# Designs tried in a protein design chat: VH-VL binders against Jasmonate-induced protein homolog. Part 4

Target 1, 185 residues: Jasmonate-induced protein homolog, of Atriplex canescens (Fourwing saltbush) (Calligonum canescens) (p42764)
Amino acid sequence: MASTQAMGMTEQQKKSVDEMVEKATNMGVNVQAQNSAVVSMINQTNVSMTFNENHNWSGSVVGTGYPKSIPTKQSRQFIHQGDAKDGSQGAVVYYGSNANGEPCGWLLAWCAPTNVTPTKPNRVYVDCGAQSKFDTISWDTIKAKLDVGPATTNFTDVDTETTIAAGVTSTGSFASVGAAFGLST
Key: E = the ipSAE of ESMFold2; O = the ipSAE of OpenDDE; V2 = 0.75 times the mean of E and O plus 0.25 times the DockQ between their complexes.

## First folded at step 2 (VH-VL)

Design d11 (framework fv_danvilostomig_arm2)
Fold by ESMFold2-Fast, scan of step 2:
Structure d11 (fold): chain C 185 residues (1-185), chain A 124 residues (1-124), chain B 109 residues (1-109)
Amino acid sequence: as target 1 above (185 residues)
Amino acid sequence: EVQLVESGGGLVQPGGSLRLSCTASGFTVSRNYMSWVRQAPGKGLEYIGYIYSGGSTAYASWANGRFTISKDNTKNTVDLQMNSLRAEDTAVYYCAREDYGGNPEYYYYGMDVWGQGTLVTVSS
Amino acid sequence: ALVMTQSPSSLSASVGDRVTITCQASQGIRNYLAWYQQKPGKVPKLLIYAASTLQSGVPSRFSGSGYGTDFTLTISSLQPEDVATYYCQQSYSAPRLYTFGGGTKVEIK
């Protein structure tokens, strides 16, 4: 079977999510609303990654916003607060480099509905590859793929030797989204 | 019971226009991708286009510019407006939903619910 | 345009036979492939999605396999009720480019 570590959060990411939730709660952010998503991203590449862009279908990022950079081998977190009707639905794109120093991108999209049911489940969609792949993004196309996506997923782009894994689960209070931006062999 | 029912088919002259409607029951079109697919007599399935939950549409290249898909979330209907019809547009037109119940372990949904189809005949 | 090619276009087999239908994509589509069954005079029915996942209520004699460009639908033991035309369909590119294969007609000899 596929490794659970490739598709789930690392133990360090889980600890970082707990710390982010505590910080946000102390600042008055309501992360216990079931329509919020707490997103943790780990950079498993050999260089720092930089925030390129985001898109919101429902909800918006709160607090200090999207991390500007994710240093190599470290994780960063953000909180995306959903709206009452559709919850948290958004996407982020980070740029970096593969093992050969070629410019690459990693895209994470998530859907954490206000009321999670079998007919309205948590979803993620991921993609990665050459940076040029993300220079012109059709958010409508990404939304279409996200809306039929699974709760856990992964993808490897053989040409650039990049990989991405992500998952989303409900905690009863908020949705926890984890993603690993990485390299294959 | 989850079902789709098409209506509006019939005989139309070449160059004419026709509007098909698809009525959904047992689920809401505002939460699903809704597609139109056609099948000429004795031929295979041919994808026309879709409208997704956000309202955006996409069309097969041959349909773009002649066919338009719209929806009414309040009436729970999806429509296909067909213009400049040709003899080769003669077919059974199906409305279909792309969702099978939303199990998060299963993705890459196929079209799990189809209407019975409505026949469009383009002839003089 | 992304083209889906099915083979054979038709086949005849006996009850109990193993039947194999193939589908080739003109470019890599990962596992974004579904199979449909259309019995004579009926609407299409979803059999398999994500290349290999069986739709609820579909008999276990149906199975799908493949990844990238080459896909297979197998009926392990053909039954009389399996007489139908089978279609593959890709959804990998933007949904605007969903394309069906030409279909494979399965008959009993």
Scores: ipSAE 0.000, ipTM 0.449, lowest interface PAE 18.3, mean pLDDT 82

Design d12 (framework fv_danvilostomig_arm2)
Fold by ESMFold2-Fast, scan of step 2:
Structure d12 (fold): chain C 185 residues (1-185), chain A 120 residues (1-120), chain B 109 residues (1-109)
Amino acid sequence: as target 1 above (185 residues)
Amino acid sequence: EVQLVESGGGLVQPGGSLRLSCTASGFTVSSYAMSWVRQAPGKGLEYIGYIYAGGSTAYASWANGRFTISKDNTKNTVDLQMNSLRAEDTAVYYCAKGTMVRGVIPFDYWGQGTLVTVSS
Amino acid sequence: ALVMTQSPSSLSASVGDRVTITCQASQDIGNYLAWYQQKPGKVPKLLIYYASTLQSGVPSRFSGSGYGTDFTLTISSLQPEDVATYYCQQYDSYPPEWTFGGGTKVEIK
């Protein structure tokens, strides 16, 4: 449960997701499959963020791929197509800076199963902090945390004053994943 | 088979409001974009607006502010709410389905249309 | 405002004739143009999309060509069942405001 709108997609992000879906469909991607995840990330920091790393547990990115950069105060989207058995399960790490100019990272992981049920729900896991935290990632550790994660979550790293919020929901056509990469007030 | 059935048309006075409904069968409106198109008697086709599978909407500039498109995924229906109606809005109103596959097919299926007459 | 200009407004031809209808966009729309057929008293039917791709079930005598601003619909050998009004439509605009041409009425002499 969240009290702030920062955990939900903005109206502009929703329109950008619909545009991305149409663009990908024109490139031959079937986004209407129940095992696709459309991921939208908004950069609420004061500088541009740069793609650093991804990991796939099931499925793979399609279409135009992972955005290489997310300009400050803008959103970018990608489509991750799931496999027939386990759906879309993956993670991305973006690098940027906090308010003090220190190098920081933001990690988003999601699980959008092929068949969403109460025992196999949509899940997210998030983390953020100093960039060095992500120099060597144990993907098995991240997966263990994702596997017990909720559908909506947030985390604040007090040391770096960074925050991240994310959620995942089924639209009936695809899983919609939203994330906000930001700084704490 | 894919079918679209419009309902709600009829006679309305200038300045009035009317709500049209489009019932889809053979596919789910949660997976496909839908549009409304109208045609005045003896005249050409005129685009009204579009609703994406995700629920975002877009309108022809002349329709924006007077016409609103919405949908109910559980009922499998798409509605057109029309306000501040004028004599010039007299037309057959069609709902139409797009297909989001390679090349984007704009309107591959159409309903039979429902007549709206705006007259005193 | 993107304007679609269709010509001619009407034509009469004989069975077996080659018929050409043109459509012009006021700005570049790439390949995002569709053609529809509307027979008297009937709902419109999609014939061609992406400028030149024939919809499944449409007879091969229909063809489309063009790119950018200038487009044509050709009926290679007009048949009695082709009596209809034909409309072009751009679907390039975002947000969607997918403008139709004014229509071309095709009649048999």
Scores: ipSAE 0.005, ipTM 0.511, lowest interface PAE 11.1, mean pLDDT 86

Design i01 (framework fv_iluzanebart; at its last look DockQ between E and O 0.05; V2 from the best seeds 0.00; counts 0 for: pae O 7.8 > 2, placed apart)
Fold by ESMFold2, look of step 3:
Formats: C-alpha cells, sequence, structure tokens
Structure i01 (fold): chain C 185 residues (1-185), chain A 121 residues (1-121), chain B 107 residues (1-107)
C-alpha cells in the first residue's frame, strides 16, 4: 500500500527538492555567501519538527545557527561556513512524528568541498525512520556513506512511512542544498 | 589486492528460488557499498541496487524493488542476491561491484567475474 | 531516474583511426559521468571518470569531454584491443544509470 521509493525520487519529491535548492540559492546570492553550504529544508509532515543535533566534519554554522523548529508545511534555512581546506561538511537531525503519531527522525548530511573537482564533488546523504534509529549515531559510518554518495538522493522508511529527499548543486562560490522531510503516504 | 569472487553459474527452472554470492577480499568489506548489476543476453547494464554491509543499509533501483533481495553476511565478507521465485526473464549475467571509497572513486571500480543464471523449462 | 542515451549503436572503424562516441543525459549530471569498456565474456573496465579524467593505467589515446547533458569519448588511434562495447554511466543521482552501449567493430 505504502509508496516505497528506495533510491528514485518521485516527481513530487524532485519538485520539492528543486524548490528548496532555489530558496538556498536565492539566500546565498542575497548574503553573498562564499565557501559555504546554504541549506534549505521543508517540513512536509503534519507536525512541527524540532532540532535534535548536528555534527561537523568541516566548518560550522554561522549566524543564528540551526533552526530550532520547522513548522509543518514551512521551510527554514541556515548557512554552514566551510573551512579553507575542506569546505563545509556537516549533518543535522530533526525530530517529528509520522501519521500515526509515532516519534521519528530525519537526518540530512552534506559535503560541499571548497573547490569542486571530479574527485571531490558535492554530495548528500539522507536517512529517516523511527526516532530510536537516531539514539546512537555512528558519524564515522555516515561520513563513509557520504563520501561516496550522490549529489541527489532519497530514502523511504517503510515501517514508519517517512521519507526524505535532498540535492546539492554549486551556485557561484557556494553550494545550495535543498531537502524535503516528509511522509510517504 | 581487492577481489570480488562470485558463485558459479546456475541452471534453474521457473518458480525455483536462488541465492548467488559475492565474496570480497583485500579490503575492509564492511566499509564499502556493494552493488549488483544485471546484463540480459545481448543487452546492456542495469543497476539493481546496493548494500552497505556494515549496517545492512540496502537501497534498490525502482525497477528491482520487491523483485529481488540484496543482503550481506559481514562475518564471511559476502554479499548476496536472491530470488524467491525465478522467471524465464531472469536469465542474465549478474555482476557484483564495489561502490567507490573515500578518495572519490565511483560505482563499479572493482567487479566480480559475473554469475550466469539460466532459467528455462 | 536519469536516462542515458548513447550514439551510435554500432561504430565500424579501421585500426589506427579515430573513434568518437556520444552520450546524452536526460538532465544535467554536471561532470559526474564515467565511461566503461566491456569485452565479450568479461566484466566492464573503468576508463574515464569525472567526464574527462582517465582512470589509473588507461592509455592516453582514451579521452573524455563534456559536461551537463552531452559527453564524448574519443579513442585517438584505435588499437586491436580497443574493439569492444563502451558504456557511459552517470553517478550524479542514485539510482546509477548506464547508457545502452556503443559497439566499436573492426571495419
Amino acid sequence: as target 1 above (185 residues)
Amino acid sequence: EVQLVQSGAEVKKPGESLKISCKGSGYSFTNYWIGWVRQMPGKGLEWMGIIYPGDSDTRYSPSFQGQVTISADKSISTAYLQWSSLKASDTAMYFCARHGYSSGWYYFDYWGQGTLVTVSS
Amino acid sequence: EIVMTQSPATLSVSPGERATLSCRASQSVSSNLAWFQQKPGQAPRLLIYGASTRATGIPARFSGSGSGTEFTLTISSLQPEDFAVYYCQQYNNWPLTFGQGTKVDIK
């Protein structure tokens, strides 16, 4: 019954990710971002999402930090400033609930190298599911997956009927990251 | 030296089950994605899906979701591709391949030798 | 998913001549494109990644170019061992997808 998308984004997911990449691009242009990841996330679930944690492999968030919440059907943004050598590489986890009120989590990771090359492309990694999935995160494991990941991807957890999609592209001197946190129903 | 060694050729009848294997050696098996690729007779290459053996994170191409099962046994450094009920249209060569590693390598940099699966009455 | 389309399906060339193979993506894959060579009865071999970077041990006669949606593999002076099927593959998006292949035959 449930729509299951292992690696292929639906047309709706692609539209949502493209819209978030556009929002990130517009923000990055407006603030003249450099050597950074500008990240835009939309909450397409039925409840507000709450920031749980972040991880940095390279760089750090700037400005007012990570959005503390993302109201249902709304988007929020942040800028992650990269280091001179290794750019912006980080992850965030947001908590919310599925359609049955069960606690769930959504994880977005990105890699935006200072200089994009054939061996150092922009990359994303995503995961979602029951909140307990995120009780103990191996950031080394996430990094290993991110380091070989694509520029655009998605994941659907069939047990919780949660889904996530994300994409990253270069825009001038910064990377635009768009993500959609949602339900597969 | 990185090696992927696949199980031998199979001749099966429609409706039978099958599980073929891919054993990795010469690298840290649990830290790299392993993918499966189908090549039907006289046709090109089709990516079926991948698994991260360290935590069994498995992701399928939409065309193969629900059609096959990809799994791994990390204790013996082996990935598997399996069917619960074979069809004649499953006749093909099946390759396993290692998905790149942290230095920027991309899918298919190291390949198994292939397993020919023939499904006929 | 991103559809990769190769042309021509078959290319007949004489040894020592130049071969030019084309690959088109249904949407931009930036430079996240690889080329593979496959000989009969063998697994594919990586030739080019990042659209234009030769893999380790690949002879200089193989070169790749292009970005976005249009890509080219060039073999500047065909050798007897180069007659094979060539596949392009994008790795910008999962699922990874291959072109349908170009067979390079001896004329």
Scores: ipSAE 0.206, ipTM 0.718, lowest interface PAE 5.7, mean pLDDT 89
Fold by ESMFold2-Fast, scan of step 2:
Structure i01 (fold): chain C 185 residues (1-185), chain A 121 residues (1-121), chain B 107 residues (1-107)
Amino acid sequence: as target 1 above (185 residues)
Amino acid sequence: EVQLVQSGAEVKKPGESLKISCKGSGYSFTNYWIGWVRQMPGKGLEWMGIIYPGDSDTRYSPSFQGQVTISADKSISTAYLQWSSLKASDTAMYFCARHGYSSGWYYFDYWGQGTLVTVSS
Amino acid sequence: EIVMTQSPATLSVSPGERATLSCRASQSVSSNLAWFQQKPGQAPRLLIYGASTRATGIPARFSGSGSGTEFTLTISSLQPEDFAVYYCQQYNNWPLTFGQGTKVDIK
């Protein structure tokens, strides 16, 4: 089967996304809807990461929800079902540690509109750094940054030596979102 | 009307510090990224970094990380580009630019007029 | 980083002629490509974004096309004020990168 994964996904992430789509389809979930996003996250850090919070601007997570943890060197996936008007727009924050054992956070935000146009494109926004950056999040500020974001991006926080990369690709049926939460060391 | 106005030309010696400015008007300054672009004499454009003035989130090009500091003062709608110790190789035109108008991506839709920085002994 | 390569380096044309400028990316940038015009002593001016969308106030003689790695800027009937250097810029990946420029010069 032709790969439907976002650019920059690892081979393991691509396989996991394909398996999630197949499983959902077999259970009668319409993951092929234009307003759905299939999100794959890989933990490239040295410790397990834990789900901290999410935000929905349009749509909501389906099934069992957001993965509660992402073990070191493994990927986890979720499906976010967009609304008919604005599609899938949301964000997740995971906590973990850097190479020095300091508490750190990784934030992924995505926008996968129901109808992709030049004025409503696929977008991502990413941030990472000290966990304290995410103690109080201005979701309006994140939304403003997301609304002018590119379809693929990466960021390195020099102070904590953390990295994050992400991308969104439309497959014609749904959007594929990939993210790597990592360390620069 | 959206406008970015930069500070005037600077003539400096190697080792001196410098801070140049870019003042935005005609739009909500805190809601748009401001980027800095270098153009060495007779050369093309190089992206240096950007800042989101609303929370001072700053992203640098790897080539400029540690060489310059980008900052903003949202109370006066002004972004800054700063050097702690100038080199002759910093001689260039420096432009500030606002990212795309609400419909888009990180392309730059409005540009300042440029600040010429000359560093010589 | 994504390397943007423009060709030709210099294009010599007469007023009223068509100019075609190329921009190639070292890897796919989707349609996240902008074109800028720069005249001597001036700041760059946005012409095209999203590979093919004209910016506000840009004359219809400017058109952009392409996606992925290959892009073209066309000036259908070159006017005297169009003699300038033209830059492409990708905004698909960080760091943002520009091509080296194509100088459109008078014949």
Scores: ipSAE 0.006, ipTM 0.582, lowest interface PAE 10.4, mean pLDDT 85
Fold by OpenDDE, look of step 3:
Structure i01 (fold): chain C 185 residues (1-185), chain A 121 residues (1-121), chain B 107 residues (1-107)
Amino acid sequence: as target 1 above (185 residues)
Amino acid sequence: EVQLVQSGAEVKKPGESLKISCKGSGYSFTNYWIGWVRQMPGKGLEWMGIIYPGDSDTRYSPSFQGQVTISADKSISTAYLQWSSLKASDTAMYFCARHGYSSGWYYFDYWGQGTLVTVSS
Amino acid sequence: EIVMTQSPATLSVSPGERATLSCRASQSVSSNLAWFQQKPGQAPRLLIYGASTRATGIPARFSGSGSGTEFTLTISSLQPEDFAVYYCQQYNNWPLTFGQGTKVDIK
């Protein structure tokens, strides 16, 4: 199911994203790998979130891989190493529940080009809503949206009252991606 | 100079509680993961878990989940490993170690001197 | 978990000789492999990380090689201070796991 991006983050979302970006940066400052994205995600819901699936357009996760879960009110991190040509491009989906206990999903996609330029900027795309929305993801569609995505973005699903915000910043040797998975209540 | 200094040797009885410490210095304590490693007498090294002092993000090895508690006080650059009820099988040397960064992931680059814990009746 | 197996359990070598230590992973760990040296009564010391990169201050006689599931630590010319137990450790998958160690003693 298609979603519409909301370009205006709340001040709280912006703060959370900035904090995650900062954490990602701090955790990646000593990483020598190039063309990588360091991703930090905070679960601001009331229940644990669980890893569902990921997609790689370019690169792959390194180290211990994707966090299997993100406990409530906690953050988790991973590093996605890109290839020399296209950089780090990937997406991850986590499942959880909204305030009413309804199964929901959160999708984070990012693009960290090898060489960031005005024509090849860092990008993010986010989505959230009913878990069924993510049963059959069209990754081509996600990619298309990501390709024209901004460096910061957010989305709120009114029906499930879920929300997500993300941002990406270049740090020189790697990109820092911050995301906040939350509820709009 | 990066240093990790651990608390002194402990002699305990089964059922007793224990909390040992690891103090870091010479680096930004809040910006590096710190882990604990067990070495039973005459045996190899076992990874127990890690903590990020900056926000107390803690991860346990499945083998040690629920068996110990890892914590940190960033205000005094100290990490902790604690037991609520010691067993004789907990007798071992315990090391704390800082995680460095390489190739997009973590490795232990600096180690404490170790804390010997002896549990016997 | 990934099981790390080191061989041999004990390696007897004369001073000045080459020592070759093996470490095998039950599944690929890419290049996320570290080697540690531990002397009696001391904490482990990092020798190699990233399978082949020497840590700061480690003598050139220590070298690491390999990727995927097979790794080797080589000491080109064993010095008296090199007699110790050596451990390999993978940090590719959670949980982190160590090999059982290889003891290098004097022949």
Scores: ipSAE 0.017, ipTM 0.581, lowest interface PAE 6.2, mean pLDDT 91
ESMFold2 (binder alone), look of step 3: mean pLDDT 91; pTM 0.924
ESMFold2, look of step 7: ipSAE 0.171; ipTM 0.720
ESMFold2 (binder alone), look of step 7: mean pLDDT 91; pTM 0.926
OpenDDE, look of step 7: ipSAE 0.015; ipTM 0.586

Design i02 (framework fv_iluzanebart)
Fold by ESMFold2-Fast, scan of step 2:
Structure i02 (fold): chain C 185 residues (1-185), chain A 122 residues (1-122), chain B 107 residues (1-107)
Amino acid sequence: as target 1 above (185 residues)
Amino acid sequence: EVQLVQSGAEVKKPGESLKISCKGSGYSFTSYWIGWVRQMPGKGLEWMGIIYPGDSYTRYSPSFQGQVTISADKSISTAYLQWSSLKASDTAMYFCARLEYYDSSGYPFDYWGQGTLVTVSS
Amino acid sequence: EIVMTQSPATLSVSPGERATLSCRASQSVSTNLAWFQQKPGQAPRLLIYGASTRATGIPARFSGSGSGTEFTLTISSLQPEDFAVYYCQQYNDWPYTFGQGTKVDIK
């Protein structure tokens, strides 16, 4: 099996997800409602990353919202609460820089259906590269790619030497989505 | 009405290049995937690959990766299947088909082209 | 990739009789299974999708059943126009894969 290396969450990311769920629950957020997704992103680049854009196909972010920044070598989390019919389906784009200081972007899209079955599985789609790649996003195109996506994936943009890896797994209470925004150098 | 119209039959020699076409009409061409299916004489159907015409994103079946090129021109609602150097083993009927698969609610190959017969002989 | 295996390779039945065609997946495909009919010299025609849903315009004599790895296409009363090869196809995993086909001969 010559397969692309799939991303798994670090032990620190797992702990941060557990802490996020606990704090959100204590603030009255129902993480189990409508198959919520708890998303953890780790910045493996050399500089801080900044939130640029999101898109919702179903559901919406709750609690403290999307992290505005992800410091270098740190993780940040958010909770996306799914709707009753289609669950949690969304995307985020973060901006940063590669090893040469060139502006780059990282895109994570996920689908965590209300009822996860082989017919409606958990899915992710990722992309990264030059920041200009994300100046005008066709969300219909991203959705089409997400809809045929695997539960675990990675991508490397050779021109910018950027990487992104992501995976999604059901925990019994919510879907856990992990992503690493990184460099190939 | 939705239609996929393919280019006419081709008779070629080994080593020649070839590009066949599949033109969609009656629907939003950039909203659906187009797939290519091979059927060798007297044999079954083989999935070759798919393209999303909106941005030309392609997925190939492992057996066809590097053997053919799939492309699309959304300005004329046409998808293409291309060989750089034909072999006798490429002799087959080639079908294009429209795929609606946005969230596992659609069905694959809901509309098919009429087929393009490619014969490669010396 | 998921391997689809159809049986029998050839089925010969008299007009008006029932035909039952089987399709097996090497691993679960849930209900993401379609059936196609191909007549000589023609493109394949979608009959059934989602294992059991008839496509638009398909006669009621065609029915599909099954889930997971075992699927069946039934033609309740074969007509002369049903002489054809039938293919099952999974669309659960990429690459999408077809079975090898079952040829239905009307005696």
Scores: ipSAE 0.000, ipTM 0.460, lowest interface PAE 17.3, mean pLDDT 84

